# Ledger of designs, part 13: miniprotein binders against Probable HTH-type transcriptional regulator ArcR (arcR)

Target 1, 263 residues: Probable HTH-type transcriptional regulator ArcR (arcR), of Halobacterium salinarum (b0r9x6)
Amino acid sequence: MDPEAANNGEPRRITSVLNAVEIIDAIKEHRGITLQELTTELDLTKATIHTYMATLRQVGIVEQDGDGTYQLGDWFVPVSNYARNSTDLYRLGREEIDKLATQTRHTAHLVTESDGRQIVLYESMGEESVTTEYHLRMRETPRKLHTSAAGKSILAFLPEGRRETLISEIEFGTESSTPIGSPDALREQLATVRDQGYAINDEEEIHGIRSIGAPIRGRTEDVAGAVSVTAPKTRLQNAEFAGEVPALVMEAANIIEVRLETA
Key: E = the ipSAE of ESMFold2; O = the ipSAE of OpenDDE; V2 = 0.75 times the mean of E and O plus 0.25 times the DockQ between their complexes.

## First folded at step 9 (miniprotein)

Design m2 (from q3 with M50F R51E; at its last look DockQ between E and O 0.01; V2 from the best seeds 0.00; counts 0 for: pae O 16.1 > 1.5, pTM E .728 < .8, placed apart)
Fold by ESMFold2, look of step 9:
Structure m2 (fold): chain B 263 residues (1-263), chain A 90 residues (1-90)
Amino acid sequence: as target 1 above (263 residues)
Amino acid sequence: SDPETLQEIRELFNEATELMQEAHELYQKGDLESVMRLVREMLRLVWQMFELVRELIEDSGNPELVRQASDLIREMAEIARELTELVRDK
């Protein structure tokens, strides 16, 4: 029953490491957190959490503000840079994202998938780009794949078994701000994506925001990631949205895909 | 085989060139709705070329053949861009 006890043939799991990760996640999710708030979020005593925070602060993973709020420390900056810079997707893709942002004049993203969630690896701002809350969330938060054009393009080209598993984990609601209302509605969108080679998000996630995404695929339909262009609807009008931007997004994704597969 | 696949890609590009001429004629007549339908058809040809490029990579991965196919796809994307510029803001 002890998660730290070894089973035959399986490595032990260390509960204190899992708890530390949960604390780190809570700090990020709440954009800073107090010790008392942590005790309401976690199934740990205040004394235990205090010991974790002291340890994490000692090594620089956590810092404490003057008002007593805990924040993530700068330790993560070089670690994240190393992780990103070491991927072939980033190294072979970032130049194409810069070109795409220049050509479309909007914000372009290079996205990867990890554990069913999208991670933004690189963002490039075109001359007509504007910062939105959508862009901030894309950079900081792994999100489920169905929520964006980039994510839908990845989801559409995953192997069927994995795609269906991820669809089964989605909580489809009746909220008017999330227009994908059922698994079948999502499957229909994904079939269209597979037929045409790109995905759209026309105010589906955030009112007033639209985007186009295309997959960066592997040989067996495993996907390395996606390319996308995103802008407020007022800056990405119907002609661009229906023709030019899909063509440029697919082009960029294809070039990156080719480079990855021939490297 | 790679030569047959690359030839299919070139045939798709020739088809896109013919669609471009048709789109130009429709534009001269002011039928912008039909021009946009042809742009979407060109996008589907680009997608078909992507599938053929995957076949080239899967078969041999010859870098020069894959580069030639990718260049044709880039040229076709430029055709789509040019046509959408004509109807921009319509």
Scores: ipSAE 0.317, ipTM 0.722, lowest interface PAE 3.5, mean pLDDT 82
Fold by OpenDDE base, look of step 9:
Structure m2 (fold): chain B 263 residues (1-263), chain A 90 residues (1-90)
Amino acid sequence: as target 1 above (263 residues)
Amino acid sequence: SDPETLQEIRELFNEATELMQEAHELYQKGDLESVMRLVREMLRLVWQMFELVRELIEDSGNPELVRQASDLIREMAEIARELTELVRDK
């Protein structure tokens, strides 16, 4: 059976690149992986996987620990820094995030969207900031937009067709962290976000954590990203959470919008 | 859609261009086996581009898109031929 005949009109892709990405994802997901575990997870022979790992090690994408566990190498650090630094959003937004973290005394984030997921471009910590599992997870894993205040802020202002597509892909009730019980409940929240100009997450994602987010609108009708502030509920009191912090988040977002429009 | 098919042809062309550069470097190093592998890969890309051009002809009939795609395919096929000849002459 000629393996070439099964390309059912899908765009050609380099299988070797796809496999390399799957290996990278597997290492990241498992927080390190052995050759045996890779052989179990991937539909590839052990010999093929060994050749991939040898190649990835040669270029520094993968490293191997003394116990034989494969890890991601430092290759990603300069590449990710370049990718981040090349964005107008990061270059124009970074200072406003630092200012926002200082003003609020909490953790501020600059977030962008990629394929319906949020990516943290920049984090700034205020004097009262606490490193939480939330902050670590947000840095390491692109999360669906509906899961955070920043993401909801983006999702609310995306074109309706794209927004509805992304909503249709949400498996409601499967994600332990999503209090949003239905597509209609999400649509109602997103309507409120459009009316108010900001999104709230009040212990929705993580118990004891609050977030406020505002969209950064692009030059087009599209959303370039979002600004958010995140803090423990005990530190982000109701008065700050309902008034002062939303105002500061929206102000920061608007300054970045103006900079993006004028750049 | 016609735009999607054209984009796919462009992606295949870019991939083939990268393979040609790599094949040239390997040829300079005397690694003829690797060059032949890359030439075979390029020929597969050219074939896929021909199928996509056929789809464009059948579905769109946009003569400019067809011309552009055909020019890219011809260029790739010529380079693949040249590389094949270079490997045979060594």
Scores: ipSAE 0.000, ipTM 0.162, lowest interface PAE 16.1, mean pLDDT 81
ESMFold2 (binder alone), look of step 9: mean pLDDT 77; pTM 0.703

Design m3 (from q3 with R67L D71Y; at its last look DockQ between E and O 0.82; V2 from the best seeds 0.00; counts 0 for: pTM O .799 < .8)
Fold by ESMFold2, look of step 9:
Structure m3 (fold): chain B 263 residues (1-263), chain A 90 residues (1-90)
Amino acid sequence: as target 1 above (263 residues)
Amino acid sequence: SDPETLQEIRELFNEATELMQEAHELYQKGDLESVMRLVREMLRLVWQMMRLVRELIEDSGNPELVLQASYLIREMAEIARELTELVRDK
């Protein structure tokens, strides 16, 4: 209940920091939120939330629109750029994602894993690329790994203990993001990914959307991230999907792996 | 050892060039399903080469050997792309 209560083996936590994060998450999820709406979501009084908002506004983390709606402030732009640009994966992988998008003519992604969720570090759009709701969701919200080709390629190459832990946390049949119906069905897909070196998402997450992903393996037999190519089914037909795109995605993953390990 | 691992990678590349020749023969016969089967076999060879590149990295990480191996993987991807284009244009 009390996040600041002592837990055996963990340091105490500061409730006000956790509440501030929860407020930030609520603003993001609702694409803007009013003070009244926050009182509906949080177990805090309107006066208390107003105090948080005043502090967050002073720092620049939130802004208030003319209609009273709170939005995330520009504070996040330089911070997120710094965090992303400081990673070796982004710096060494960005160029290869651009090449992949050009070669396939579709959208390519560089993806990392954090706390069991996939995070898009970089997106490059090829000349036949089309922005979809899928792309908007990928940019803004970390998703569980089993929901995409990039995520499945990461999950397949995580150490077994970590993989099984993440599989155990999936509520099969209750998430609308994938038709995978059971842990065993997922394990079978992941075994195929390990056997062939790439993952397929053929309309599993979004009807009419296809993707191919491959892992970027890291030091100590772990995984640093993944590359992927995604497109509407109408723009990525079976021969390319079964042949050249997997080859190009795996080649891009190889180059990034090499750069990470030999730079 | 690195020389043995690089030799295995070269042997896989040679196997891929043989698959390419077989695929062109099948294409001339109009057997496009078999061409795509050989493309999938080639993808398996790419993956095997990538596993061997991982061994080179873990053994010494010698940049020249790893780059040589990565060049061969790039050539394999181009072969797969070429064979896919034979089927796609039909």
Scores: ipSAE 0.677, ipTM 0.895, lowest interface PAE 1.3, mean pLDDT 85
Fold by OpenDDE base, look of step 9:
Structure m3 (fold): chain B 263 residues (1-263), chain A 90 residues (1-90)
Amino acid sequence: as target 1 above (263 residues)
Amino acid sequence: SDPETLQEIRELFNEATELMQEAHELYQKGDLESVMRLVREMLRLVWQMMRLVRELIEDSGNPELVLQASYLIREMAEIARELTELVRDK
């Protein structure tokens, strides 16, 4: 019985690479993990996991603390910096994010999309910026697009087929303090974003936090990313939230669009 | 055509200039709610201008025209900022 025949039309993948990524994700999710915990979480033998960990440690992807807890190693730092610096969006957008943070006095983000999730490429802090748990989460965990003003800005302008696919995958009620209640409510919000050119998050993700985002169109009809400003509600008052910040976010997005299309 | 699109952008900028004048008059009268309404209208004009800038890039890619249009967007955004600041300090 030829064991090769059972590949049910799925593209050939290297299982060992998938397992290594799963280990990395587990370490990140648990904020460190023991060999015993990995053995419980992964469908692999303890001996196999030990061999993976030894290999990952050898290359510096994983480190082991004195208590036996595995952490992610510094290998990721230069690799992630290279990956970020290789994007046109980062290279052409970074300065406008710094300008936006200065102008608004709040935290500004440059965001891109990857597999229906938002990735923060760059963060700039204004004079009134407060480091919140939100900012830490945004840097460390790719969130679904519907959860933020930046993400909604991207989702609103994605091709309809892709947008509807991503909407169909949303588990409503699980990801935010004040979640969008239904797919139709989300579609209505996204229609408003297309009409006005920016998205608002008014305490939808985190209580007391407001965000405004605008899409950045790429060289193609697709969205390259978004610009956003985020601040505590106490600092981003209604007038600024409804007028000044949307204007500045849209301006920043346009400057980056022009640079991307003319470069 | 590029000249037609640029003309539309100029018309939107002229409209924004008129809105700014109206907003200043309303502000002097103490009608802050109406000022904020005009700020929202200016944001719509900014969005329309951004669409026209994309059309300019797609049609000819004339860098000079694109830069001119983008400058007008910046001016409109600055006007919206200034008007918002006037309302905030009250």
Scores: ipSAE 0.488, ipTM 0.814, lowest interface PAE 1.1, mean pLDDT 86
ESMFold2 (binder alone), look of step 9: mean pLDDT 79; pTM 0.736

Design m4 (from q3 with M36L R40W V87I; at its last look DockQ between E and O 0.42; V2 from the best seeds 0.00; counts 0 for: pae E 13.5 > 1.5, pTM E .658 < .8)
Fold by OpenDDE base, look of step 9:
Structure m4 (fold): chain B 263 residues (1-263), chain A 90 residues (1-90)
Amino acid sequence: as target 1 above (263 residues)
Amino acid sequence: SDPETLQEIRELFNEATELMQEAHELYQKGDLESVLRLVWEMLRLVWQMMRLVRELIEDSGNPELVRQASDLIREMAEIARELTELIRDK
């Protein structure tokens, strides 16, 4: 009696591809990983992991340091650049982000959404920009939308069903990075974003950092992405934070929106 | 209709121009808090104008109307910036 593999209605996936992605994620999360650490983290035999690592190294996805630590290889650089450059949002938005960074003298971002997370497509540094650990982390790690002004701008204008699904997946009070104490408080903030046309983050994510974001709507009712400006509170004064920067962020978002709709 | 939508954008722009005049008067009086409130109201008008620009694009996609509307939005953003700069310099 062949055990009928209960086809649990899940679409067929290639397990080996999933495992390769898990390895990539593990390397990234740990900022490098050893074979022993991978064996502890993954439900795979050491021999299987070794074969994955040998394969990934052969294609340049993974590299191995002299101490035996596995790192991500330079393979990702041209692939990432291609993926970014293929987006209409990046191609049509990049110049407006550079202008926004120049006008505000602060750091400007072009952000898109993928699977309920924000992805920074482009960053431009103004004259007064300070490279913070925050900016580095934003480039490297897709964060949940509720954590940033850009993300809140996107989340506010997502279809209601998708927005509510994403809100339901938030573990409030568990993440040190969740500035918003409840689902209802988040919904209220998102309602304000829909009314105003921009989102703010006033030291909500990181002490001493402020950000302002505005949505870029797509050709459909969906949001294509967001524009944001981020600066230290000491450099983004209350007057700029309340008026000038919101205006410029909304302008930049509108210019990109018009370009996307007319392209 | 596209002409009606453009007319509505012009009306919002005119309202914003009135707010700007009021903001200048309040600024001269030293009432910076009221000026900031007016800047916020102006941003709300910009948001409304942006919505109407989307309607213009979706309905006819007339590039001339879209450009005219976008130019008005830009002018409003510049006004809001100038008012904010005036507050910063005090």
Scores: ipSAE 0.066, ipTM 0.490, lowest interface PAE 2.9, mean pLDDT 82
Fold by ESMFold2, look of step 9:
Structure m4 (fold): chain B 263 residues (1-263), chain A 90 residues (1-90)
Amino acid sequence: as target 1 above (263 residues)
Amino acid sequence: SDPETLQEIRELFNEATELMQEAHELYQKGDLESVLRLVWEMLRLVWQMMRLVRELIEDSGNPELVRQASDLIREMAEIARELTELIRDK
C-alpha cells in the first residue's frame, strides 16, 4: 500500500513532487546535470528519471542543451520576480539598499527569513564592490542564520523560544563553517548583537570577507528581515568597519522598519 | 519609558552636533588625530541613538517622532561618513 495515503492528522505528501524538487535542486547545485549524474544521486531508475525530465521539460522548468546536459529553464525567472515583488519588505526596502550601497561604496543586501534560513531579496553593488563566490552563494542558496552578519542580526532579535529552537537545530563543529563552536558561544554573540543593535562577521564565514548586519524588526515583535553590507577585507578596512558602516546599516534598517510600520 | 527614551535620544543628538562642530574646528587647525577620535565618538553616539530609536519604535504610539529620530540618525551617519573619508584621504 501507499503510506502517503495514510493521514495521521497531516495531509498526504506526494512523493513525485518531492522528487521533482530534488531534481531541481540537483541541477542548481551541479550548475547543470546529466541523466547519468542524476541516476547516481537519486535512488530511481534511469527510465523513471527520464520520465521526470521529460515532464519537467514539457512545462519549461527544465531545458536540455545540445550536449545532453539539463539546465533550469526560464520558467523560474518570472516566478521568482513575482514571489519577491509580492513582499512589502522588498518594495519598501530596495531603495534604501541602493542608498546604502552608494553611501558605503560596497555591496548591500536586503534579507528575509523563511523556515530558519536567510534568503536574499535584493542586492545592490557600490562603486568599490567586487564579485565574489560569497555574493553568488548569498543570492542563490538559503543559509542558516548563524553563518552571516545579516542572519545573526535576525536570530538575535527573534522571539526567545524560536531563537532557542533554531539554535538547537544547529550541528556545531560538524556543520558550521564559522569559528562559532558551541551553542553558548553563539548565544554570547547574539546577546552582544541585541545590546549594540548590529551584528558583525569579521572573516568568520570566509577568510578575507567582512560584513555588518542589522535587523528589520516587525510590529508583532518578530523580525521582518535584515540589512547588511559586505565586502572583501581589502575593500572594507578598519575605519569603515569599526564605525561608519555599522551606523549606516542600522539607520537603513530603522528606516525600513518605519516604512513597514506605516504601510 | 518613551519620555525617558526620547530625552536620551535628544541628549545624544545634541552631543553629536557639538562634537561635529568641534571636529570641524579641529580639522581647520590640522589636528587630525583629535578629529579621528571625535569621528569615532560621533559614530558611537549614532549607534547608541539607533539602539534607543529601536526601543522607541517598539514602545511608542507616536510615529512622527520615530520618523524624525530616524531621519536625524541618517543625517548624522552621512556627516560622520564624510569626516571619515576626509581622514582616510589623508
Scores: ipSAE 0.000, ipTM 0.240, lowest interface PAE 13.5, mean pLDDT 79
ESMFold2 (binder alone), look of step 9: mean pLDDT 74; pTM 0.662

Design m5 (from q3 with E78R R81L E85R; at its last look DockQ between E and O 0.82; V2 from the best seeds 0.00; counts 0 for: pae E 1.6 > 1.5)
Fold by ESMFold2, look of step 9:
Structure m5 (fold): chain B 263 residues (1-263), chain A 90 residues (1-90)
Amino acid sequence: as target 1 above (263 residues)
Amino acid sequence: SDPETLQEIRELFNEATELMQEAHELYQKGDLESVMRLVREMLRLVWQMMRLVRELIEDSGNPELVRQASDLIREMARIALELTRLVRDK
């Protein structure tokens, strides 16, 4: 539990670094935060938190508004671009995502998994796409894998031990927009995904939103990420949702898999 | 072996083209539910082909054989798209 305590030869962890990360996370989660609000969330004095904020402001990680609210600084923009651009999945997959968005005329995503959560590496919007609250949430907040078609396609193809561990960490019924009611219901959906090669999210996360996702499998029994297409239900007719979109999403996933393996 | 695996992929593709011919006949009769049933069957064949592509990669990783197999998957996706467009537009 104590991050600075040494355990069985493991390196010491530095509490001040962990605290700084928690502060950054709190700012993002609250879309801006005051010192008083941080005092409520962290077991640190207001003076100590102020010292952290002074340091984070010096390096450009946080900025302060005229009303005293702290925001994340633009320091993160070039750093995140570098991190994303350094991945093979992004480099080899982004072109196929552009094609998929063009072909379907809707929003396509390239998604990876990190620490049991989905992260959007690339988003391409087709001619009929509009920015929605769902798309903003996809880009800003790593979510558990069961919440989307892309995430379910990743979860379905993770090694069984890891998949079961992640399922055990889900609090079913606590995410009001998610219709999956039990671990067994999720396992059944994931078995279907493994049998057919793609995942469906039909208004399960957000009313009125449909999506199809397919896994991008990596070397040696693993999954590198997923491809998905998302659209409002009124713009993704039943025939397209049942036939065209799964075919295109699986094709894109196959091409990216091949590129990853033969690059 | 890789030649046997690629031949299995070609046989799945040939099965899909027979489904496409049947789907066009059903479309002419106005039986759109059956057209979509055949499209779903084609999607299952696509998935089987993708599993075999994985096998080609694991066996030798021969880029030319993997490319040939992926081209067949691409063509099947085009067929499924065309059939769904017929259903959507009718």
Scores: ipSAE 0.637, ipTM 0.888, lowest interface PAE 1.6, mean pLDDT 85
Fold by OpenDDE base, look of step 9:
Structure m5 (fold): chain B 263 residues (1-263), chain A 90 residues (1-90)
Amino acid sequence: as target 1 above (263 residues)
Amino acid sequence: SDPETLQEIRELFNEATELMQEAHELYQKGDLESVMRLVREMLRLVWQMMRLVRELIEDSGNPELVRQASDLIREMARIALELTRLVRDK
């Protein structure tokens, strides 16, 4: 019985690499994990997991605390910095995010998309910025695009086929769902974003937090990313939220677009 | 053509300048709600101008035309900003 025949047309992958990524994700999700917890979560033997952990620890991807808890190691820091610095979006956008944070006095973000999730490439804090749990979560966890003003800005301008695929994957009415109660309500909001050139999040993701985002078009017809400003509702007054911040976010996005297209 | 696209951007800028004048008159009358309505309309014009700037880049990429168009966009954004600040500070 030739063991090679059971590959049901799926592209060949290296299982050990997939398992290593799953371990990394588990450590991150649990904010540290024990060998026993990993054995419960992963469909691997304790001996196999121990060998993975020993290997990952050897290369500095994983570290082990004195209590036996596994954490992510400093290996990720220079690698992530390299990955970020290698993007045209980061290199050409960073200064405009700093300017935007200064002008608005609030927190500004540069966001890109990866596999239907938002990745924060850069954050800048204005004078009135408050570090919230939102900002921490945005840096650490790639969220689905529909959850933020920046993400909605990207989702609105993705190719229709890709946008509809991503909308179909949203579990509405779950904790991970948008406050937008239906796919059609989301499509309507995205149509408004395409018409006006920016997205609004008015306490949709987090109570008391407002955000405004604008898309950044790439050298292709596709959206490269977004610019956003986020602030507590108490600090982002209605007039500023409805006019001043949208104008500045759109300006920043356009400056980055022009740089990306002319570089 | 690049000259036609730039002309369209200038027309949108002129329209936005008219809206700005109207917004100042409404502000003097104390009609802040109408001022904010006009600010939103100005933002739509800015968005249209940004689309036309992309067309300029895609067509010829003439750096001088792109610069001129981008300068008009920045001026419009500044006007919208100023009007919004006036409303906020009232």
Scores: ipSAE 0.474, ipTM 0.793, lowest interface PAE 1.1, mean pLDDT 86
ESMFold2 (binder alone), look of step 9: mean pLDDT 82; pTM 0.775

Design m6 (from q3 with M20L M42L M49L M76F; at its last look DockQ between E and O 0.07; V2 from the best seeds 0.00; counts 0 for: pae E 11.6 > 1.5, pTM E .609 < .8, placed apart)
Fold by OpenDDE base, look of step 9:
Structure m6 (fold): chain B 263 residues (1-263), chain A 90 residues (1-90)
Amino acid sequence: as target 1 above (263 residues)
Amino acid sequence: SDPETLQEIRELFNEATELLQEAHELYQKGDLESVMRLVRELLRLVWQLMRLVRELIEDSGNPELVRQASDLIREFAEIARELTELVRDK
């Protein structure tokens, strides 16, 4: 009697593809990984992992350094550029982000949502922009929406059921937690964002960093993404932070929204 | 309807004009805190206008009306910038 593989109602997936993604994520998280470290992290045999790495290396998804460390290959560069360029949000928004960075003299971002995380589609640097470790991390790591002004702008205008699901998945009081101390405090902030049309992050995510975000609505009442400006508190003064920058971020968001809806 | 939305846009424009005039008077008096309050009120008008732009797109999609409303958002954003600059330089 062949044990009936309990078809646990989960949709059929290709395990080998999932494992390949886990390997890619592990390489990115560790900033390079050895075969031994992969064997420790993944529930796979060393021989299986070696075969995955050989396959991924053959196609250029993974490269191996002279010391045996695996890195991500240049395969991702043209693929990611294609993926970005294929979005209406990027194509219609990019120029407004450049304009916004010029007008504010600070760093401007175009952000979209994917599976409750923010993806930076485009970054533009103004004359006074400072490249911080924050900006590097934002490009490399999809963060939960509640962690940034752009993300809060999106989360505020997501359908209520989806918003509440995403809020329920937040582990408050952990290292990954927002300075927002509770689900109710987050809901209150999101209600304020819906009322005023923009989100503020005043040193919430990183000490000495301020950001302002505004939502971009899509054709289907859903949020297509957000626009944001980010600057050091020392460069983004209170008057500019409370007035000029919110106005310019909202203007940029509206221009992109109109383009998305009329295209 | 487009006529109703246009009326609301005119009302917002009148309100913004009044806010701008009041802000100049307050600035001349040196009441910079009140000027920043009016900037926040202007941001509310921007948000209301953005909603009306969406309604215009959904109702008729009249590109000229959408453009006019979007141009008004730009004007409000410029006013907010100018008022903010006035407060920063003091």
Scores: ipSAE 0.622, ipTM 0.862, lowest interface PAE 0.8, mean pLDDT 87
Fold by ESMFold2, look of step 9:
Parts: sequence; C-alpha cells; structure tokens
Structure m6 (fold): chain B 263 residues (1-263), chain A 90 residues (1-90)
Amino acid sequence: as target 1 above (263 residues)
Amino acid sequence: SDPETLQEIRELFNEATELLQEAHELYQKGDLESVMRLVRELLRLVWQLMRLVRELIEDSGNPELVRQASDLIREFAEIARELTELVRDK
C-alpha cells in the first residue's frame, strides 16, 4: 500500500494506477513513445517503467511497434465507444448535431465538460465542411473551456462559484494571439455570452477559423454540454455569423435540453 | 410568490399550446418557412418554461405546489416532444 495515499475522508488512491494513467497520457501526447523517452518525462526508473509497460501490453492497453515504439492498443476503441454511446447527451443529441451540420453546411460538434475541460462527444460534417489534422487532434484532446465557443458557452453558464474556480486556474498573459489576456477580460466576454445566449470565437483560437457555441443546460443547474458550429472564415461570412448560424445553434441546444429534461 | 410563479407558468404553457396549434395550421398550409420560425420560438419558450418550473420545484417548501409543478413538467415534456418531432421531420 502506498503511504502517500490520501486520508482526508475520501477513498485511498493507488499510486501505481496513477502512474499507469500518466504513461498512457504520455503515449497519447507524443503519438507514440520509446521507453527512453518515458524515463525523461516521468520520475520513474527505466526498470520500473519497463514493468508497467509489460503489464499494460499483457492486457492490451499498450502495444509495441516493430521498432520498439509504444502505442495505445485497440482496447480503447470499444471502451470509448461504450462510454460515449451510453451517455444521454450523446444518445439524445447526435441526431440534432447531424441536422445542424446539414442546415449550416459546416462542421457541428456536441461537447461535454469533464473536470474543467471540454470533450468532443460527436462531430458531424456538413457539405462545405473542411477537415484538418488540427481539427482531428482537437477531437482527441480535452481543452480548457475558455479556448473555444463551445467551451466559453459552458463556462458562462456554470454556477458562479465553479466558474470562478476554473477562471482562477487559467494562466493569462502567455497567449500571443487572443484577446483573452486577463481574468477580467474573460469575465467580460462571459457576461456577453450570458446576455445573448451564445458564444462566438472569431479567429481567437486559430487564425481564419470561426465558431458559434451555445450551452445545453441540465436538470441540476449545471451545464450538460454545448453545441457548436465551426468553419473557416471564408465559408462563414459576417451575415451568417451574426444572425442565422447563432439561431440554429441555439435551437439545436434547446432541443437537446428538452430531450434531456424529458428522458 | 410560489402561487404567483405557478400562475405565470400556466399562462406561458397556454401560450405555448396556442403557438403549437398555429404551427400545425401553418404546416397544413405548406408555409414551411413560417413553421420553422414559429417552432424555434416555441422551443425557446418551452425551454424557459421548463427552467422556471425546475426553479419552483427546487425553491418550494409547499408540497402541493411541488406536486402541481411536477404535473406541469409532465405536460411540458409532452409538448416539447411534439415540437421536437415537428422539427426533426424537417
């Protein structure tokens, strides 16, 4: 038993499980990793990491390429599908995201929040949508909420105490390409989002990319997730961006809210 | 305030029901653009009504008002389902 486990009236934590998760995260972040690279990143001996890798390989969570590089195994595919497909948000929201993508002709997303980060549950591609390697990677990586229209719509409608906690965890002033330079600047944007019911991201995250997001509110006063539409600026012009698309995004979010409330 | 809030909810429910009937009439006329605009308004109204009813339930200590609000939630659930099917068909 690891003596570092917490005894604060909460269940004991097992360090070897946390280490295994950290190894899995490193493999994902590096898109494959060698044993030597793991020793550089983790505070564990090479022998210890080797033992973890042997165990993770035995159960199929990790696999090793012919050149010795470790990759995540296919074990995760059915597990992630089960986890996503079992959520009410995915089951009740997927069709509305498909309709939204068709109506706008752009990329639509269904997003949930977990531990202060946004997770894409579903993506639907409209007729004029453009897929890039960056967009595919964003689908794989939980991101802080302030970085996107979907995330800002969630953050704006979270209970104030939780919203302020998450804002306090953001490192401002290190971003060279965003108007969000301080907590007060973010709070001002979020107030606008609460007033109008949707969030915008006008080239704030990536030059040339626009998005509109709206929250999906849950029964418990918490936010269940968000709906968003994303497109290159050349494909989402000012008239659509200011009127038609926000209305469609909010409609989709409202329909999903009602379905969640009545399920 | 609980009885006043419940009455406001009932008034908005009646308005939503009337708008649903108007949406049905517009659908039968084939004016699909007006149908979609009205359905969007109806869904926003229904969502707001559901939130008001939820707030009443969470804040109320009166058992009879909680029961009445729960019954209204069931009625709102049915109208929301009908509105959703109209939008989905399109």
Scores: ipSAE 0.000, ipTM 0.269, lowest interface PAE 11.6, mean pLDDT 79
ESMFold2 (binder alone), look of step 9: mean pLDDT 74; pTM 0.642

